Miniprotein binders against a7ua95r516to809. Designs and how they scored, part 14

Target 1, 294 residues: a7ua95r516to809
Amino acid sequence: ASLSLLSISDLVPDLQFIFFWMSNAIEILYFIQQKSPAYMQTIELMDDKAGSKESLLSATISANEEAMTILEEVIMYTFQQCVYYITKTLYVVLPGLLDCNPFGTEPSSEQCRRAAGVCVCAVCVMPEAVRRVVSVFQTTSDLLQQYQVHSEIQSQMFAYLFFFTNVSLFNQLIDKGPARGWFQRSRVLQIQASVKILLDWAKGAGHNHLAQKFFAKFCSTVTILASPPQQLSQMSWKALCAEHPSLKPVQLHRILTQYQLMAELGPLPIWQPSSEDEAYIYRTVDLLESFENH

## First folded at step 8 (miniprotein)

Design df3
Fold by ESMFold2, fold request of step 9:
Structure df3 (fold): chain B 294 residues (1-294), chain A 95 residues (1-95)
Amino acid sequence: as target 1 above (294 residues)
Amino acid sequence: SLRKRAEELERKAQELKEKVEELRREAEEKGAPEEVEELLKYAEEMAQAAKWLARLAEIALERGDPRLARLLLRAAKILLDLAELLIKEAERLLE
């Protein structure tokens, strides 16, 4: 397949080989690590008549350390290759979450929304945009299991994929939300429902802790935007910062500004930044998240 | 070529494994110290790991990833050199 592929299923053959090398490199590294102490003890206990013991021990230590270092480079290289291919696919499919309707084609899907607050019920269908993202996560999970990749590596991979997802969605929402109408209340509720589907997938897959940690900024943003005006207008800047510590002052300020515009609220004194934060609410360099802050 | 180097390392690994078997038989006939068997066991395991790495490198070359193949062959050579050193020490002890 091509590096420009749009779907995860087209990348599976290439990913299978990369996971194959990664898993084998990990197994060989572990084999060397587990065998080395016993063999070192044997060499150390050898009779030292000819003085060969110290030379043999030194050469053995050096060889093991060099081989293990190279295998660690192989593991890192293959991990980065997997992440590169998977995130290339995620980057293409994630913006669709902000435009889709998880409540289906029914004009009156309000009953599903109200019954669950944010509803994904039997009368609704998973939007194609959400299904494409879930498919990336599920395919990745299936491949990791198929090749029996070490559980710590699996966790690191999903930690990065969730981090990437959070940054991509947050940046798109903040940067393009005003022009795309994504701050309208009905759209925010649809976005909230779509994110719920992803969080439910992560929980069912055993990655709830990672999802809670790495989706925090985007989830805080959507939670604020989905809050009723009666409730949000009673929360001070200090209270909002405390409840949403993942948001930088410039980010919270921008979110509240968009909320005021869409809810037709005037300036609220209770949302005045603290003295410490006033200098930071216009730092546009801090507005968007970096993909390098993992 | 890199393919030729992978084939050479795999052949050398197999040759060292065969030499270990020959020395193991000699050690049993001579009643050699336990340390000789442990060195030969270590050498066999390192040669086997190197053979595995060389095979992985061949697959990487088939898939057009010579950078991965070079890393795997570097590790394979290091383990083969270690196996050869362990074999030489075992030979010295059998004399």
Scores: ipSAE 0.740, ipTM 0.931, lowest interface PAE 0.6, mean pLDDT 85
Fold by ESMFold2, fold request of step 9:
Structure df3 (fold): chain B 294 residues (1-294), chain A 95 residues (1-95)
Amino acid sequence: as target 1 above (294 residues)
Amino acid sequence: SLRKRAEELERKAQELKEKVEELRREAEEKGAPEEVEELLKYAEEMAQAAKWLARLAEIALERGDPRLARLLLRAAKILLDLAELLIKEAERLLE
């Protein structure tokens, strides 16, 4: 059920088993990879009086390669299962980031407010919507550490999660933003502050490079929308494309249209697309991102 | 059933580990060459890895993931076959 997927805490028992299998498969794969060369050298140096050396060596190579291939498949399968469960939770909690107010927000619960004099929980300092997203990332990080998952796989996991987060936030902003009032200046500044909290978490967790790379589209969008009219009006279409290469022409055009409407700068377009981009600003098929893209 | 296959592979893995110990003792008595000890060490490590994979598959079946269990048992079988081959070669060299 959808309610059982609203909190990452409800998924932790299932995720623990999946990480358990993943980490064990990695360990066995590593064991085979590290031990195989020494044993192969032993077989190569054996006295070949019976003529069985080539057959033994061939069978050993084949067995190791087949086993490693299957273990890589196990690792990929368990990785995909983790991503599936975690992103289902993210899908539910991410929209709240666009509605919340990180400025001057009261603590989300009376229990947390009453504890303010005795202790201050880091989660209670954040708006509830931001806390929910941070909790998904932090719980994932804690599980990866608990099961000693290799750092390369941890990086790939967060690359997927940041990619998913970027696509989800961008698509919701573009699609629902006009109806929800998310393009209003005060709201854009609130969204910008909420994203900064996520970026600060990623920096503190050692994933700053990944967050900078994979949040680029959403961050570019918010940066444009937060820009003062005096500054943005001085930039040409070509300069904006160069400053924000992650945005497709149709996406940039939509963002600038909403900016012009929000700033009440009249109906005449301020930013004129280049000749080469003009054909693409109306490609609505390219407006929203696929969760399967990278 | 996959459950019976997982139990059979785990049992076979343990049997091969026990056979390695028997052959290690025989190799010590006969003063066998270094390569016999290395083959037996390799066989023991492959049998141990297969045992772990079979146990992981049992857990996957208990949690309702037969696809994962089948992958783990395929890997376990491959490593057990290798362990058995290495044991047979060690036996041949002890003659």
Scores: ipSAE 0.763, ipTM 0.938, lowest interface PAE 0.6, mean pLDDT 84

Design fg12
Fold by ESMFold2, fold request of step 9:
Structure fg12 (fold): chain B 294 residues (1-294), chain A 83 residues (1-83)
Amino acid sequence: as target 1 above (294 residues)
Amino acid sequence: DPKEVVEELLREAERLLEEARKALEEGDFERAILLAEQAIWLIMRAMYEAEKYGTDPEVREKLYEIEFKADQILERAEEELKK
């Protein structure tokens, strides 16, 4: 009877089941990969008087290949299912980051001064919108640890979650930002602070390298939008492309157009695209990012 | 008084930055990082408040100066910890 909201806590039982099978499959695959060469070497040392050595080697190779194929399929399927459920909850909570005030209504300068020497997140009280996103990441981390999922799979999981977050935030900002007022400078400064909280979480969780890699497009966008007009107007198109290689020409052009509108700047000759890039700045098919890796 | 808020945040960020600089000189790189991060957060808030309510140009320039210096301390301290 109540409005149904997709929450990570509602999905934990399903995620526990999926992580259980994924972790077990990974452990068995790792065991086969580490122990199979020694077992095959034992067969090589075997006396061939019964004439079975070649047949046993062939059967062992076939059984290992079959088992590894099955296990790899289970791991890929369970990984995809985890990503599917987790990203559905992320999709629901991520837009709130673009609308929240990360500095809070009531943390006075007095409270910030008193908490000096404590974690920045504790000083400024994590806003509800940021907390909802962090909760998805933290719950995922807790489940991966609970089921002792191999560290390489944990890294791949967070690489995709950060990639998804980057694409979702970038697309929402580009697509809905003009109507929602998200290009206003005070809002951009708030968004920048909200992203800093997420990056700090990722750093504390041991995923700093993944966050730096996979948030690059959204972070570049916010960095440009937050730049003072006196500084940004001194950077040429070529310099901006070099500083922000994650941005496609159509994306950079759109960001600069929105910046000019909010700062009430006219077209700047220094922001003219190169002749090669000029062919691409109107390709609206390239404006929004795909959630698929390429 | 929003003008007082920006100026108070700036003064506190300056104090934290000086403490961070001293921690860096003393080789306490973890403390230097913590203090510099706190200064950066206060500066980010001060820039937001300054954008919303305005501030003197001199205060705005000081905000950028402190942010730059705090970033420098972070970079140096983090590099030293990697060693």
Scores: ipSAE 0.660, ipTM 0.889, lowest interface PAE 1.1, mean pLDDT 83
Fold by OpenDDE base, fold request of step 9:
Structure fg12 (fold): chain B 294 residues (1-294), chain A 83 residues (1-83)
Amino acid sequence: as target 1 above (294 residues)
Amino acid sequence: DPKEVVEELLREAERLLEEARKALEEGDFERAILLAEQAIWLIMRAMYEAEKYGTDPEVREKLYEIEFKADQILERAEEELKK
């Protein structure tokens, strides 16, 4: 089946199975961890009849350790499988976000005015391309809640998914942006708005801090590219580094170089990297983000 | 006319911004957030529309001014909801 046809809805049955086992394994592990000390204490308080106490204690310890190890493996495996399937779906839908025009067809002036009275929640005006991305996250959230997965695991999963999304979008923008015209100001503004809708959803879903943290690099890139030439040309390399600490020097340099080309700006001495950063701006290996850094 | 569209969006964003400010003063932080977010959205749209016809620097400056004010209201309202 073409990867392009896989929707998150098609994966729900498989994901449900995985989430079921993950949740149960977590619950059992927690139960063992909480009850094991009490069981050990109970055995310790038993009369030592002919060395049977020590053997029982040893056997119980060994059995608990083995069970916990197996459960941890199950949790890890199921978590990885969930992430694999969900990220595969994200990979398919994320490119659509970069080509999305959230400002759509001319809302008649009346629709904007009615929109002041209509709940123009980001959801009601959500472009289809953004909706597809949000649907992946929402489905994930719904499944996590349905199976009552531990909050820490939920947070870890969303952290990874946001990380993956950021890496994917960032790498695509840096690599393909110039060729696809995504560095054009009007297109950048579309991307910025699309990402805002996604971030607003994440905020509403209670993941604001995670989203802000893990989308920082992509958001910084879009913010720079969305900046007017008059404003950005007044910012020094050092100021830009300070304002966008999530960007490596090589990344910032690439963004500024592409911006300069797009805006038809002459050489800007103010954007010249510091002597300290000069060695790093040529590290093309560090230009794209790795998916393995999480 | 794209210019008229931008001007209309600006006027509406300013209206929403003023309502957001009032809501903030009244202690209706949820409403203030909603109104500020709506204002920001209109500004983002106005910025996009302005780029289609060639952005007048004065219009651009006004857009950023309103955006900045909306962000300030949003930040203050969000801070109050965390208390």
Scores: ipSAE 0.512, ipTM 0.819, lowest interface PAE 0.9, mean pLDDT 88
Fold by ESMFold2, fold request of step 9:
Structure fg12 (fold): chain B 294 residues (1-294), chain A 83 residues (1-83)
Amino acid sequence: as target 1 above (294 residues)
Amino acid sequence: DPKEVVEELLREAERLLEEARKALEEGDFERAILLAEQAIWLIMRAMYEAEKYGTDPEVREKLYEIEFKADQILERAEEELKK
C-alpha cells in the first residue's frame, strides 16, 4: 500500500534540511558561549550610579540560560532525527551482509584478469549488499562535511551508526543464524570478508577508532566463528574471554555452542566457563543487545 | 578446479607479501600497507575456497602463516606512519 522512504538517497533532502538547522544551532550556541563572558564583564565594569547593574546582570544571565537551553534542545532533537532516519535505512540493508558472497565479484579490468587469473586490484566491484551499507555511511559522511557539522557531533553520529550496525548484525546472527545457516564456516568466512570491507571504509573515512570500539562485539563473534577447530579447541574459556572482552558470558557461550555444533566436535561441551562466569552463561536476558545505549 | 584456484591465490598472496616486505624495508610505508592489505584479502578468499571444497592441512597452515606475516607488516608500517 503506502510507499515508505527506505533508500538513503530518498532521505537526502530531509537530511539536508535537518543538518542545515543543526549546524546553525551549533554555531549560534557557540557564539553565545563565547560572547557571554565578555558581555558579563562589560556589565560588571559599568558605573552603577543608578543601582541597576545587578538587575541587568540577572536578566542577562537568565536570557542566556534560556537561549542556550533551547539551542541545546534543538541540537539534540535534530541529532536524534538524523540518527532515526539513517538507522531506519541501515536496518533495511544490513541483513543483506549476512547473505552476500563478497568473493563472487568478477574483476572488471581485463589487464588484472589476464595477469593473475584471479584479481585483487582496486577495480574489483563491491557486491550490491555491501555497497548499499557503504552508501549509507558515505552519504552520511558527505552530508556532515558538506554542512560543516562540528567534528565532535560527526564523531558521535558515526559512533551511533556503528553501534546500531553492530547491534543489528549481532542480533540477526544470533537470532536467525541457525535457521539461515549463517553459522556454517564457509558462510562465516564470507561474513568476515564483508565486514572487512566496512572496516576498511571506516578506516579510510577517518573513523577507525570508532569502528574498533563499536564493532567489537560482532567482530569478536565472527573472529571466533572463523577460527579453525584445531586452534579454537586448544583455547581455554579464560583465554577466549581475555581476547574478546566485548562478549558477555552468555554470548560467548552461545557462540561456542553454535561453533561446536557446526564443526561437528560432538555434543559434550569443550569449553569450561570460569567459576565466576558459570552463573552467567544462562542469563538469556543478556543474550541479545539493546539498540538503546542509555 | 577449486584446488588450482586456492593454489593460485596462495601464490599471488606470497608474491604480494614479498613485495610488501620489500616496501617496508625501503620505507615506503603506504605501499607496504596497500600490498599487505591485498595479500590479506587473497588469503581470506583462499580460506573460503578451501573451506567450501575441503582443506589440506598444509595449505591451511601456509595461509595462516602468510596472514600472520602480512598483519605484522601492517602493524609495523602503520606504527612508522604515526611518527
Scores: ipSAE 0.639, ipTM 0.876, lowest interface PAE 1.1, mean pLDDT 83
Fold by ESMFold2, fold request of step 9:
Structure fg12 (fold): chain B 294 residues (1-294), chain A 83 residues (1-83)
Amino acid sequence: as target 1 above (294 residues)
Amino acid sequence: DPKEVVEELLREAERLLEEARKALEEGDFERAILLAEQAIWLIMRAMYEAEKYGTDPEVREKLYEIEFKADQILERAEEELKK
């Protein structure tokens, strides 16, 4: 018995309901924040007959605080519900990116045109695995626009979705990569191309800054794995850490170990961790990322 | 013929790169970006084909060179559009 949400389209009615209430709560909160100082100033200008000015000020402060508390709770709850449902869908479709061939894409379709926003490839096609992920992002974007959700909240939503995507892809690659053959260079090059399609969607959707920030760990991993041996073998541990600050020592060590295996290289002296990092390269508790980044 | 596939992708990417360079010189920054991104996509495919089936190191070096030049065009064109 399982209740797995396989498609974002199945969630649209529920998401419409949640976005409706979130958007209304945000608008009311904004109104209170913008109008409250002016109303308080109006009260301050009143003649103080029979001391009513102090009572009105106190009642206004209390009502504003109660309303803001309730609205903040509604906004937080609805935001969390949206994230929960969307990421459940996203979790199901993300692993397919690691196992698809982006160069053998199906013919152009409405999904490719909608998902890409701006077609950045020579042919307007998108692999089904990539299309499923982009469809989640695009549907989310369309709903946020439809309900006129404040742009700051839209940015926070996508920041978390990109963070979730990064963590999910990184953890899947590290955990399942050896068994699935995902560290083979030909596969890494395919993964790199699939991720480029996602990054291009994010850029076209106006989220380039967020994508660059929140995909950093996975992108660094793919960049290292895609590097030719002649170039990578000339970079020291310290140089790699400096070039890829998003990677923890245990993560970089693991990535280099998999690279050495696939490139048929033995341990390289130049890749020996610094004395500062040596204590951390075996901390397997730090290998996988947590989905909770508060 | 995998070697011929890589060489054809390389030739087309070089053509797109030259067109992108000309678009950049003409101030058509949106077209320069489009052409450079198309060249990068072809190079990514060519690198995949070269890795899967093998090819000369000199061809691989050319692929990286073209990718680098296309990235430079993208960076410059995108900076100009921000102005």
Scores: ipSAE 0.638, ipTM 0.879, lowest interface PAE 1.2, mean pLDDT 82
Fold by OpenDDE base, fold request of step 9:
Structure fg12 (fold): chain B 294 residues (1-294), chain A 83 residues (1-83)
Amino acid sequence: as target 1 above (294 residues)
Amino acid sequence: DPKEVVEELLREAERLLEEARKALEEGDFERAILLAEQAIWLIMRAMYEAEKYGTDPEVREKLYEIEFKADQILERAEEELKK
């Protein structure tokens, strides 16, 4: 099937199967981990008929270790498969987030249209492109809850998905942004608003800390690009580095250079990198984020 | 008129900000958060409309001021809910 036709809804049956096995494997692993010490102690308290106790204990230890190893492999495999399928779906829907206008949508509900003024409800605020991204995350959350997956595994999954989303959006913005006009302030404000809706969803879903951590680079980029020229032109390189520590010097330099071009600003001496950072701003290999750094 | 739209959004954001401040003073932190978030959204829309139609620098400065105040209310209310 063409990747372009793959929706999260089409993957739900396969994901359900994977989540079922993942959850069961986790539950069995925890059961073994919790019961193994008590079981071994029970064997140790049995009357030692010559050599039978040691052999039983050794066999039990070996069987538990083997079972735990297999279960860990199943958990790892199922986790990787979930991430693989979900990230493929994200790859398809994420580009729409950079092109959407969250401010152009009329109120979706008749009830909101009848309300006097601008409806700011989540339903009316969320454009279709953002809704598609949120739907991937929400479906993932719903499946994790449905199968009662351990909270640590849920957190790891969302951490990776947010990481992937941030890397994807950041790389697309840096690479294609100038050509697509995404560095225009009006377009940046649309992107900022769209990302805010996504972050607000993540906050409501209980993943605020993870979202803030893993979206920091993209958010910093958007914040700089959204800044008015009058304000940003007063900030030194050092101040910008301090305010946006998630950005590498080469990344910050690229953003500022593109900002200068877009805003028709001449070269600003205050944006010149420090002597320490000057060697790093030319490391183009570090410009784009890697998906392998997680 | 785009200018009228920005001014209307600004007035509504200011109203919500004042209500958020009152809610914060009353100890209704959940309401303060909701009102501040609504104000921030209206400000973001106003900023977009202002950039699209070339609005006055003074209006832009007011929008940033209100955004900053809304963020402060939001932060304070969230800190109080964590206690």
Scores: ipSAE 0.517, ipTM 0.822, lowest interface PAE 0.9, mean pLDDT 88

Design fg12
Fold by OpenDDE base, fold request of step 9:
Structure fg12 (fold): chain B 294 residues (1-294), chain A 83 residues (1-83)
Amino acid sequence: as target 1 above (294 residues)
Amino acid sequence: DPKEVVEELLREAERLLEEARKALEEGDFERAILLAEQAIWLIMRAMYEAEKYGTDPEVREKLYEIEFKADQILERAEEELKK
């Protein structure tokens, strides 16, 4: 099947299997960790019949350590597999988010009025492209909850998925944005609105902090691009660096350069990089984000 | 007319913002959040329409002002729900 046809729903049976084993392995690991000290104490309190106690204790320790090691490997493996499959589905649906118009084709005043009278819940107004992305995250959340996966593992999984999403969207925007017209202010506003819907979902799902942290770079980029020329042209390089600390100097410089071209602004001395940053703005290797730097 | 659409969206956003403010004053923080979020959505749409068709700078400035006020109500209401 072409990667383009892969939906999260198609992977649910396989994911269920993986989540089942992951959850069970975690539960068994915690059981061993919690009960091992008590078992060791129980063995220590047994009558030492002919030196069998030390041998039993040593064998029990060794068996528990081996079991724990295997369980940790299973947890790591299953986690990696989940992330792999889920990120594949994200990879397919994420480009649609950048081309999405959440405001519809013909804004009839009536649709906004109907939206004001209809459940204007973010879910009801959610564009199909955004819904596809949210569906991946929601399905992941539902599976994690269904199998009662430990909250820390849930947090780690969402952290990675948000990281992946941010890197993917950021890189696409920086690399393809100018050619696709995504740097046009009207298009940026569409992107901003689409991402807001996603972030609102993440907030409602209890992942607000993680979403804000891991989407910071993409959100900063969109915020700059959405800014009116009159406002942004008054901000210095240093002010922009301070307001958008998630952006590397080379990234900020690229964004501002593309903004300048789209807004038909002349060279702005106020956007000139500091002497300290001047060497870094030419590091094109740092322009795009890496998926490995997690 | 795109201008009329922006003006209508602006009026509705202002209405929702005022309702959100009242809800906040009444201590109905959940309603204040909902109304503020709705106002922000209408403003974002109005901004999009304004940028797409070209609008008066005065209208644009008013949109940003209302957005800022809506965000402030949202932030305050969310802070009160966390207490």
Scores: ipSAE 0.515, ipTM 0.821, lowest interface PAE 0.9, mean pLDDT 88

